VH-VL binders against Large ribosomal subunit protein uL10m (mRpL10). Designs and how they scored, part 51

Target 1, 224 residues: Large ribosomal subunit protein uL10m (mRpL10), of Drosophila melanogaster (Fruit fly) (q9vpl3)
Amino acid sequence: RGKINIQRPKAPHYERARVVAVTQPKYPELPKAKSCFKTRAERTQQQQENPYNEIIAREVRNWLDHSRLVAFFHLSSITADDIFRVRVQLHKQNLHLKSYGSKIIEQAVKNTRYEAIVPLFHSNHCIVFSPDPEKTAALLRIVRRVPQMVLLGGIVEETMLSRNQLVAYAQMPGLHAVQAQLVQTLSQAPGHLIQQLQAHQNSFVQVLDVHAKNQMNEETPKST

## First folded at step 3 (VH-VL)

Design n34 (framework fv_romosozumab)
Fold by ESMFold2-Fast, scan of step 3:
Structure n34 (fold): chain C 224 residues (1-224), chain A 119 residues (1-119), chain B 107 residues (1-107)
Amino acid sequence: as target 1 above (224 residues)
Amino acid sequence: EVQLVQSGAEVKKPGASVKVSCKASGYTFTDYWMHWVRQAPGQGLEWMGEINPSDSYTGYNQKFKGRVTMTTDTSTSTAYMELRSLRSDDTAVYYCARYPESGYYFDLWGQGTTVTVSS
Amino acid sequence: DIQMTQSPSSLSASVGDRVTITCRASQDISNYLNWYQQKPGKAPKLLIYYASRLESGVPSRFSGSGSGTDFTLTISSLQPEDFATYYCQQYDSYPWTFGGGTKVEIK
C-alpha cells in the first residue's frame, strides 16, 4: 500500500515535544495572540511549509497504512490535563491519539482513496490509531467519558465505517458478521459516507450537549 | 468459578457512612470495569458509577457525586463502594456488576448487599 | 438525564403466549439499549444488548427490536422460567439509566 516500506506506526516527534512541554513551566500567555494570529501562522507556514508538512504528512500516511483501526473525532475545547489523561488511558490499550493540522492531513491523503474525507478535518479534530481492531470497544468506552471528543467515524481493516457501524463492530464477536453487514450497507462513493458522518456528528453532539449541560448543572447547582 | 461476592447486609443510622465490598474471582480483575447499581425496595435499578481497577479512574452519577467514593484493591481483587451522609432514601440493595470494555453491558453481577437506613 | 419509560408496568400471561414489552427513550439513543431479566431476590441477568443482539446462552425465544427512541423486547413462546421483571437500560449517555421495569406474572 505505501510507496515506502514502513515498518510500524510510532509516536510522532511532536508527541515527545508535547510531553516535555507538559513538564516545563508555562510561559506567560500573549494577550495579542489572536490579533497577530494570521501574521504568525503565515510566517511559520512560509519558513517551514514544505519540509515540515512533507515529513509530518508521511508520518500520517505511515499511521494510516499500518493501522488496522483508525477513528476520527471532532475535538472541542479541552484542558491539557484532561487530554493527557485520555491519551494515557488510550496508550495502555495500544491506542494512539494524534492531532495534526488540516493542511498536513490534506497532503497525507492526497491521491488516495481517503482524499474525500478531508473536509472532516477542517474543524478541530483528532485521530486515534491502533494496529489492533479488537480495541475498537475499548476506544469507544474510554471516549464516552470525554464529551469534548465526538466520534465521526473511522476505518477498520481498510473499510470506511460510520459512527453506528463502528459501535456495531465493537459489539460483534467475529469479523464475518460485520463483513456481511458492511457489504449490504456501504456506498461505493466516499461522499455518501461524509454525509452520514456529518449527520451522526450533529445528532451525537446534541446528545452530548444535553449530557454536558446536565453535568454542569449538577456541579454548579442552580441556587438562584 | 467466575463470580462476584459482596459483603453482608448493613443497618445504618441517618448521617452515617457505609462501605460495601465486592470480591472478584475466576477472571483477571484488571481486565474489566466495575460498576455499582442500586435498587430501592420494590423499585427499579439506578446506576451509581464506575471504576477501572487497572488505573483507578472513576466516573460517578452526578446524583451521588460528593457522597460516593469507589476504590479497588488489586492485591485482593476487591472493589469497594462507600456512600456517606446516608438518608432514609438510600435504603436499597446495592449491586456490583462487571462491565467488559468490548461489550457495553453488565455480564456478571454480585448477589447484592442490603443497606437499611433507619433511625 | 435520559428518561426510560417501560410499558406496561405489569402483565399477566400463560405459558406459550407471545409477550411484548416496550421501552421508550426521552431522546434518540440509536441502538444503545440493553435488556435485563431479574427474578425475585436475584441480581439482573443480561438478555439482549445493542437493541437486538442476543447474549450467548440466552434462549432464542427472546428477541429485541427498535432504534432511536422506541424499542421492544419480545418473548415468542413464554416458558415457566420467564416469569420475572424485565428492565431496559440505555448507554448512549452518562448517567446510564434504566426503565421502571415490566413484571411478567403467571395468569
Scores: ipSAE 0.006, ipTM 0.490, lowest interface PAE 10.2, mean pLDDT 76

Design n35 (framework fv_romosozumab)
Fold by ESMFold2-Fast, scan of step 3:
Structure n35 (fold): chain C 224 residues (1-224), chain A 120 residues (1-120), chain B 107 residues (1-107)
Amino acid sequence: as target 1 above (224 residues)
Amino acid sequence: EVQLVQSGAEVKKPGASVKVSCKASGYTFTDYWMHWVRQAPGQGLEWMGEINPSDSYTGYNQKFKGRVTMTTDTSTSTAYMELRSLRSDDTAVYYCARLSDYYGSYFDYWGQGTTVTVSS
Amino acid sequence: DIQMTQSPSSLSASVGDRVTITCRASQDISNYLNWYQQKPGKAPKLLIYYASRLESGVPSRFSGSGSGTDFTLTISSLQPEDFATYYCQQYDSYPWTFGGGTKVEIK
């Protein structure tokens, strides 16, 4: 078993030491409903520079820091009802679908280990967060039925994975620790806009299979 | 031992509805998706849709849009597929099949099939 | 929808023969293809998953190959119990689709 209950979720950060409660600024009200489909007004608000953007950026950073699974999607036009149904299904699996403006994402990840993800957010997008990387298979199964959401890639256990690598990870046997180690070993270097495997996916799957098999067979080493 | 046991054969009039059951045993029902596949006499296999027993999420083949409903009863480990407004070309054997995601997505166990005959 | 075309639709072969069945997808499906065997009056049985991986308990004479759009199921040294119809199935894109089937008749 994984028994990975050591997760440390935290509230969004702010510079509390520099303010007193009586002088706290009052921030603009958030739009009620959030979805991958954004109204023109919502997009404009998220792209504005204001104190509220800094707070939302810190919230995004907190999600990234405390999620062991992050998946990035391009979003085509989708109805509010359809995205709501997807959000509900994801939530039942402890998968949290969020949408943020590209400006806010850039602010959240600037000067951090996540800075490489910024190019993924040039167009309409949404992100799914989860503390549980075992949910990768469930995530891909749910979104496979939503053609408007196109998987771009993700982060599993702090490792950047292309679409094909994430799909291969989801097909690994349920040895969570072994899966995490293999991901760490086989990930591509960051710095590319397109993190997609070419036509040699069979070779990648073969490498994963060999590592998984070696890990399983070496589970009980002999004291020779 | 994993078993999928389906309900018995049905004969229906055009315009009627049929509800086929698939009782699962030998595994944790909510850990696997259940799919439905049909096969007309002397023809090939046709995918109808899927359901996740853990959250009741369903995905249907658009060919059956508005006519099919898939449900589950977790307390009895039973999946159901209801097809409405039956036509003669709905005469087929209907299978439930369990989806495994071990190094791929495939049907590792199938029910024995339920013959549905639609005739006047 | 992704169309899956199997060739041939039927074939006759003798015990001990090498049999090859082809499956072609109308668009790239990577390795997301399975092969099933169906005997008369029975439910299908999984043979090969993920284009080339042999299911547990399936005889080693069965093998799968291919990627992208062109896939092959091979049976080396055909046996009497291999009389059946074989189907390929893609799971890359919704809706999932099956090939038309290849009936293998054995004397």
Scores: ipSAE 0.000, ipTM 0.437, lowest interface PAE 15.8, mean pLDDT 76

Design n36 (from n4 with heavy chain W99D G100W D102S S103G S104Y; framework fv_ontamalimab)
Fold by ESMFold2-Fast, scan of step 3:
Structure n36 (fold): chain C 224 residues (1-224), chain A 118 residues (1-118), chain B 112 residues (1-112)
Amino acid sequence: as target 1 above (224 residues)
Amino acid sequence: QVQLVQSGAEVKKPGASVKVSCKASGYTFTDYYINWVRQAPGQGLEWMGWISAYSGDTNYAQKVQGRVTMTADTSTSTAYMDLRSLRSDDTAVYYCARDWYSGYLDYWGQGTTVTVSS
Amino acid sequence: DIVMTQTPLSLSVTPGQPASISCKSSQSLLYSDGETYLYWYLQKPGQPPQLLIYEVSNRFSGVPDRFSGSGSGTDFTLKISRVEAEDVGIYYCMQGIEYPYTFGQGTKVEIK
């Protein structure tokens, strides 16, 4: 437009992304359409023939076993440069951003108390791990600048927490005993928390359902 | 104990500039944003903008965009708001408030009275 | 800009009686993460504002349980189950979903 605006950020800030999401329908990024090229049977066959899913799933289990802080995010389309910068900022705080396919997550949490979280990872997602739960505040500060990452919830000291509970945990300054007490007080059965996380992402699930339904209606008639 | 301590009252003439400070203590300064909110005499609250103490990123309300600069000095845990080309309608009490997440203004400074008069 | 409208603008309450303040926004405050970015602040005479309620219904640390927030979308309510002398001041609702962040006009609560 004839002038360089050096003050304009590469990607919208977390709060500006919120404005964009409100003023424009913003749907979670869906994978490129592959259904026309690869049938359900072909996709299933390819996944079954991948011999390394169990190896990667073991890596995920090791991260879960050694982390006292685990945070779950929806991840919208983001450039390689932007996600790299986020990973660097997180790494400085001993926070480790990992992305795994939903099939690998499913294999990793199979037969664990976390198996119920699998439905949350059918869309684009990422997970942040840390051995230090005191870094929760630093984590949430950093991701505020990343509009493509939306916090869903997490696990602190083996206790599953909703987004609001994780936010509350992060806001307890300096009193570690009080933070530990808060985690215990907020703790619920894993099933109860999963229900809360699903309810919290209700709009996202509904958006995906509407989009999938519209795609099916356009491609093929309803078979009822 | 979390505290935000602001600089003292200022009296300025129209067209002058004012720089208000906000010194933070009792927490890790770089973990929070600092918001600036003003209140004209007998009026309600008006948001002016925020600064990230970590990155130095800022976001300003359009009414003051181009006249305001917010900065943060991590070595002294102090945030600053510099407002230029002062008008009589800039007369207000200016508050700094820490923002942990998306408008969650949990601790506020005591306020700095800025009076703009001829 | 999102306009925040509070009713009533002033409220005189007998000690021990309940009080209710309404806040309406010109646009939905529900964000895509499922959260509603509405806050309530209290400004006591001669003091800076203080956070009472965050994200519609969550009490800030140290806030008495007589305060409660409720609502969804564009319509929100702050309730005080039994007003005490220390509750005197001006109450503001605020939205944090869109820039600029905007406050309601304020509701003055005083004791009869």
Scores: ipSAE 0.007, ipTM 0.446, lowest interface PAE 12.1, mean pLDDT 76

Design n37 (from n4 with heavy chain W99G G100L Y101W D102E S104Y L105F; framework fv_ontamalimab)
Fold by ESMFold2-Fast, scan of step 3:
Structure n37 (fold): chain C 224 residues (1-224), chain A 118 residues (1-118), chain B 112 residues (1-112)
Amino acid sequence: as target 1 above (224 residues)
Amino acid sequence: QVQLVQSGAEVKKPGASVKVSCKASGYTFTDYYINWVRQAPGQGLEWMGWISAYSGDTNYAQKVQGRVTMTADTSTSTAYMDLRSLRSDDTAVYYCARGLWESYFDYWGQGTTVTVSS
Amino acid sequence: DIVMTQTPLSLSVTPGQPASISCKSSQSLLYSDGETYLYWYLQKPGQPPQLLIYEVSNRFSGVPDRFSGSGSGTDFTLKISRVEAEDVGIYYCMQGIEYPYTFGQGTKVEIK
């Protein structure tokens, strides 16, 4: 032990190119989505003029680098008292609930393997970090009692997993070799996983939309 | 065609600074990192650092840390490397090279010769 | 720093004959993601380096199939099945697993 390095040194694999980027043509046609990259890059450069945002973005990268389990949740309206109780229960299991602004998340994961997760954080969200991937089952048991937290997906051993894949991982026995094999089997290309994560978020939004419409309908029966 | 076009040769005195440019074309500039690699006359390749064209984040090799600044201008698709407090052992050909997530370098600029002499 | 050692340092080849270049790293280049962060470059006289092989064995776009890479852990080999005049230059291996990125000292390939 000599001088302790609090932040894990940046590993090349963390920022490795995604399959989509590696396989893109030499002269790809620039869709409108590519034009949005330029606008996003310009906004990011302005954000980098604020040293506070860069400090928090480095904190997020540190959490991602030191956590072998990262779970993403949509967060509905919840009281401060209720979220505090959830945070206490998670902390007892070495699970750390964090919430960061979408712009800070975007800044933290830009040009990294995980940039594809940014769209998940444009609405209310929270993230749970842990150095212990065996705590996935404990995490899911705790959040099952919290209807305001909707699991979208996660990262286990630096592999992006959908909601269903993360649930499957949680059901595996506590043998590291067996769990590692499952992660390898369940791994998906980032594009496909993001589509699944966005679908879960959209499904939740649809449920909220139906609930809102039903509430409106219940208030209008007396008008007819 | 993907191209990285660098600025012309520079001759500097010891203690001066030099700023080399690297203009990218034929791809979306912000999708890639720009690495800088130098080669002293008759010697091998030495990595100096990288800059993300998207975020502006940089990572510099220890040997040049404190003397180098890398920047990128997305409006002109141009990366820059500014090296200060030049010494005779900084005499080299300086290359910019495109990288995915700074891992490997798929396309290289033609090189900029920087000569430091008294 | 990871030290990259190439052998031989120079090689003279009769046209059409095979050539083989070895690259050894002071540490394993296999990362926990299952990838091996080793790359091969060719620098032709008066030109910038060009990528030949990425991640041990994958040929870059436009690279002739006479070039092949192999190896694992700390020992890697670049083979040219039949050397042509256009293959003359200095070959470099590079590791991309840890900062700073480091290159081998280079192998000069000439036609005799």
Scores: ipSAE 0.000, ipTM 0.411, lowest interface PAE 17.7, mean pLDDT 76

Design n38 (framework fv_ontamalimab)
Fold by ESMFold2-Fast, scan of step 3:
Structure n38 (fold): chain C 224 residues (1-224), chain A 119 residues (1-119), chain B 112 residues (1-112)
Amino acid sequence: as target 1 above (224 residues)
Amino acid sequence: QVQLVQSGAEVKKPGASVKVSCKASGYTFTDYYINWVRQAPGQGLEWMGWISAYSGDTNYAQKVQGRVTMTADTSTSTAYMDLRSLRSDDTAVYYCARSYYDWGAFDIWGQGTTVTVSS
Amino acid sequence: DIVMTQTPLSLSVTPGQPASISCKSSQSLLYSDGETYLYWYLQKPGQPPQLLIYEVSNRFSGVPDRFSGSGSGTDFTLKISRVEAEDVGIYYCMQGIEYPYTFGQGTKVEIK
């Protein structure tokens, strides 16, 4: 007896943790973005068996389940103050910037429909969640001013979209655009979209590698 | 309900100091800057400065630089504006108003505090 | 300092008729981020100012549709399509691009 219908995703029940992370100074000083988003390779085996990791993994699954908009970003070096400023600006638009270690992401999405996103998290990354897919335009407008955040792709209404498809979606008007985009995405070859997202990430990594090599070459002669 | 509530009216003699308080409620105090804007009787609005409730950083208008100190107490969600060496032309209604960082959209205002400087 | 000049300084309007207020800045209010940092406020008698419009044309939450802002660079306009009794007060434009933030001298709107 007694069926309770839950028809529409709502903000995750851990919303208070998000608000605290965005609005309250942490003791000690907030770490640099590199430290916040880096993978702790040396402690990976112990992390897998840590009970705390299961709690955080459940938090990630709740964000995915309650969000109608999820955007994936590669994150270059950025200061703690700069990322905090971006996070607060996003929060005002009901956009929630989160960073989780790769092992926690793997634990959260294994045996779920989201398992395909795991390859996107092999490098520095962050994710933006929102219950409102109409906020995609606001999201892209805000991150346009943050060159350290590179859009890789996302999920809208549980449909995987490439970077270009998300940009196109942001320019579409209203509810009819959601249906059109879903049809377009579903008619693509299975798995092809994930391959496209990985290709974009690899291209960005190549650009960073070239930049690093050029920087090393320029600095070497000057150092005496 | 989001609101800013200011302290009561003050009457001061020239050369004295005044400290006006602005208590925030209904929102996370550290998410916003508090701006101070004054209005002399029958005159327009004059921006005096802002304080970050998060960092304690301040930015003061040149006209009051050296005479004003803005502070914020996170434990009581209260901002303060201390104006020293009062002159008769400091007679005004002083408003506090919140902004998202240094954005010029002051969306919530206090009710105002009348400061009268007379000999 | 950026000087903000409003025209007219006072305006008497028959209820239901339109009104427009001009605001001119001594420098462009367009910032490198593509936004224009121009704001409109209304101060009703005996009350603190209230935000009407942010970044030239965006109505603040709860502001009636009869209010609209427009303009670019240094020339800005606030329009009220049909003035109502509750719209009486002094209207101020403000620039937020450079410190100190500066307000126009104000436009008093009264009902005939």
Scores: ipSAE 0.000, ipTM 0.414, lowest interface PAE 17.6, mean pLDDT 75

Design n39 (framework fv_ontamalimab)
Fold by ESMFold2-Fast, scan of step 3:
Formats: C-alpha cells, sequence, structure tokens
Structure n39 (fold): chain C 224 residues (1-224), chain A 119 residues (1-119), chain B 112 residues (1-112)
C-alpha cells in the first residue's frame, strides 16, 4: 500500500549537498573580522569574493532547467516552524520550496529569457520548484492557507506567467485529460496531422484564455 | 455553519453500482478535500479515499481501487462517490468528511448514507 | 499499513468518574516536521464520528476541557476527567501520517 513518504522526490537538501560536495570552494569562507556585528553590505561583499556564490547560482539554474513548474512568492514574516510545515506539505506533492539571495538569483538568470524576474526578489521571497506542472493546483491549494506567502507569478514549461495566468493554469485539465485529448487527435484522419496538432495547440490556448477570463470575472466582483 | 449533507439510503443487488452524494455548505468548498469512510454494521471505520474539491485529484484505498470513482462539482458544492460491482461485503454506512490537507484531521462529517447490498 | 490498536475495547464508567483509553501504533506517528499525526474521534449512538482531539493533544473547537490527549511516538492516551452521560459512544484513534489512513478498532464507553 505504500507510505506517502516513499514516493517523495529526492530531498532538495540532497541536491544542494551534492553540488557543494562536488564543487567545494578552493578556500574556506573569509573569517569573521567582527564576529556577529557584520552588516548586510559586508556579508554581501564577502559573497561576491567567494566562488561559493557561483556554485549556488548553478544550483538555481539546475532547478530552473529541470523544473517544469516554478512559482514565485513574496514571503512575509513567518516562523521557522510554520515555514517547515508548509515545506513538508509541498514536498509530499513533489513541490520544493527554496529561498535564495537576490544577487544569486540575478547571477543565475543573467543573460537568459528569465532575467525579467530579478525585480520580484528585491524583498523577502521564496520559490517553489516542481518537475510536474500538474501540481500547480495542489500548490495553490496548500499556499491558500499560508497568508505569509503571496503568489507573484511563475514559469510553466519555460513560459513566464503572471499571477492570474498561473491561477488560470491551475484550473486546466490534468495530464490524464491532456493525454486523452492527444490520443483523440492522433486517431483522427491521418492525412492532416499537422493541422490537427495546430488545432490541438489552439484548443489549449482557448481553454487557458477561458479560465483566465473566468478568474478575472470572479476577481472583479470581489473587488467591487 | 459548516455542514455536509448526504443522499438517502440505497438498497442494491450484487453487481449493481451506487452513487452517494455529499453536499457541502458553510465554507468555501474548494478549500478542502473530501474523504470517504465506510462502516460495516457493528464494525469499525475504513477509509476509502479522498478527492480534492479544488483540483479533482483523487487517491483511493487499494481495497476499492478499480471499483470506485470520486468526483466533485464545484458549481453545486457537491462531492460524489460512485462504487461499482457491488458485493455483499460493501454493505455499510458511507460517510463523507472534509479535511484541510492530507495530514489534517477529518473535522466535519456528513450524517452517513446506508448502502445495503443483498440478493 | 499502520496498525492502530486500542485498549480496552469496552469500558463501563460511573458518572463523574475518570476514563482512560490507550492507542498504540505499529509505527511512529512523529513526522519530520515535528508533528505527531494522531487523532481521536467520538461516535455517539446513531451519529457520525466527530473530531475530539487533533495532533495528539489539541482539543477541537467546542470540545469540553475534560477531554485531554497525550502521548508520543507509538503510545497515546485519551483521558476524560469526569465522564458525563453525553460522552457515551465509541472512541476511535486514527493515524494521518501515511496512506491508507487507519483507525483503531474502537473503544465502547458506557455509563453504569
Amino acid sequence: as target 1 above (224 residues)
Amino acid sequence: QVQLVQSGAEVKKPGASVKVSCKASGYTFTDYYINWVRQAPGQGLEWMGWISAYSGDTNYAQKVQGRVTMTADTSTSTAYMDLRSLRSDDTAVYYCARVWDYSSPFDYWGQGTTVTVSS
Amino acid sequence: DIVMTQTPLSLSVTPGQPASISCKSSQSLLYSDGETYLYWYLQKPGQPPQLLIYEVSNRFSGVPDRFSGSGSGTDFTLKISRVEAEDVGIYYCMQGIEYPYTFGQGTKVEIK
């Protein structure tokens, strides 16, 4: 019958540990000159001078490259216990909650199509990654009860989506329904496969558009 | 006030199917999962599965896997459990119960639907 | 599957006297988040089960303070400090840490 925990994806901390272990910095972190009194600026400068910063940026790029779902959140003040509970709930759904400094995010996405996300990280933030975009609905259901996490937007299948678009995406049919539709398309008159694939793509766009419009309509009455 | 109201008693013959409904009120239906739990006469509680009212995702107990389908209609705030190929040992009171997430308790329960399977 | 075992299976109590029910799990219910996913339910005659205690020791809304839960790991206890007529019914413990969700066999509490 299996345990819920058996089907969990590899722990995020394992991936992080692996990257650090393989590419360990050539020298240790610079010693604390003033112990616990270092300013934010001094800590930031120390990171700039240490190759460890580039190692973490590679970790972020790996998460972006191997995740078909990436969601960005503003994070208000939250206790360690509360965020850990959220992380556990997300992890059971193959959703990985991570937080990285703004400079590391900028370094990871510099010169990529995702460079536009950098401004989202000028305040407290966190990111949720998943290889499975069908888990968007589960993600939004879980974070709905976490007022400290405010959805800003995301990336699905390498496409940047606004908050409203990501919410609309969550309401789309799951993978099983999509596969059924693909089978139906493939089993039809084989002479015009290219046109059928184009129609299929247009159907997905229309479904997303309808859900986006429905979401806007539901949002508008509530704000009135 | 939070309330889950289930459909009325059913009497079925072996091999038939039954569809039990659970209508939710007093809360945002899509914020919670609906679990189904059954209780055979004079016996304890047996979990059958859950459905997310938000996503439509389901998880079924192995004993009923392949015979059960759980659905939810957000427009009517109603969850359904369809159990097929009924056997005499499916005779039980079937309860729906809401849960916030998969690790949370079943905080509110429906009144129960008696399903009797006899020849 | 996690097996939940309750003792005793039946208990007759004089009104105003305390009652204690034990629940043992075949595996630890302590999760990596530090929470223990153990719940207590009461099923009164002719009624559906109702939640009494969640996560070992937290009373659900409207549950009288005479009900208390305790325990850790695999051993849990539900205590009623002063049993009243309305407390008659069958008490179930449940684990929520793993699918399938499993219940104890139930403890019937009756008034003498």
Scores: ipSAE 0.000, ipTM 0.420, lowest interface PAE 13.5, mean pLDDT 75

Design n4 (framework fv_ontamalimab)
Fold by ESMFold2-Fast, scan of step 3:
Structure n4 (fold): chain C 224 residues (1-224), chain A 118 residues (1-118), chain B 112 residues (1-112)
Amino acid sequence: as target 1 above (224 residues)
Amino acid sequence: QVQLVQSGAEVKKPGASVKVSCKASGYTFTDYYINWVRQAPGQGLEWMGWISAYSGDTNYAQKVQGRVTMTADTSTSTAYMDLRSLRSDDTAVYYCARWGYDSSLDYWGQGTTVTVSS
Amino acid sequence: DIVMTQTPLSLSVTPGQPASISCKSSQSLLYSDGETYLYWYLQKPGQPPQLLIYEVSNRFSGVPDRFSGSGSGTDFTLKISRVEAEDVGIYYCMQGIEYPYTFGQGTKVEIK
């Protein structure tokens, strides 16, 4: 466990995260000793570096680097008790549900092959990590029973997959060699993966709009 | 609702070929594999193979390997099974079935009777 | 190939009485993902097979509570707590752990 601090650890909720995000640390004026010129990009990057964010971003990079299965989800409003039950079910299958802020995700994947996933994390999200890619079927079975979690896509054996490709991979029971071959076949179409992932996110927004309208219509009594 | 609707009964002579269709509705066709399973009169179930509706990848049972071709048309949400060099022991009801998330064959077509005679 | 063996091959049951069908596989159906790839299907006269139980013990959508599956490794059981007239048909177990997927011989369930 590399996340132990001398300060008491706390898992922020959405509201708490917003309060923390509003507070800005006061930086002292540059010491007179510093007189070297830096480019605007270097200065902006230095100013945006937060020691806490960098520590958590390194944790995310470690999860990405050491997980053979990574799945990305949009997360709708869900109670802490309900998400805890899901987390426990996933943990029994060596699946680790994590939630990180979009800025931390961006820092973690910047200058990596996974930078294309950043747009997926501008809305409420969560990520499931596992060292075992054969657990994809178990993951989708568990999440199928949680309507607040919507699959956006994932990474299997360092290969980025759309939702449909990941679902196809999950339907392969049995042999790891057959699943590895499927991943190679599914990943053959370069160029449109980010568009497919973004299209799925847009489709989810449309589904939410239709669902909300259906809920409103269902609440309205029908005339005699 | 999920439905798989198959083509009508066929009567073929030995050595001919047959192409059975399976039209899917009520779900996203490309999200699921289609399996083909046959049943000879009064006998049990025999798996023939699968096709990915997304990639077009296939896997065929050894007993029919070299004589079977499975295809999928995403524009019409239809899977096909083409069996060549028909023999009398190919007489069976042929079913298409969808793989679910738990790798089960969760929804089945109504079946297509293929009779190979004379 | 994995051989699936069902017992009994036929069963005659009085309505409302329980029924039990056994399925044995020649190899373990437990995969490295922790799941057991065993399924139960019912084929009613003149109809296609329909899924009853997936991955040993999970009832498929719309399947009555009177159906239950149990077992592990190579030995599996399907139980019907109270057999109804609509439960008449041939029951098949299936393994999905390796190709080719194989079915048991079938168990014919009839009402007395």
Scores: ipSAE 0.005, ipTM 0.441, lowest interface PAE 12.4, mean pLDDT 76

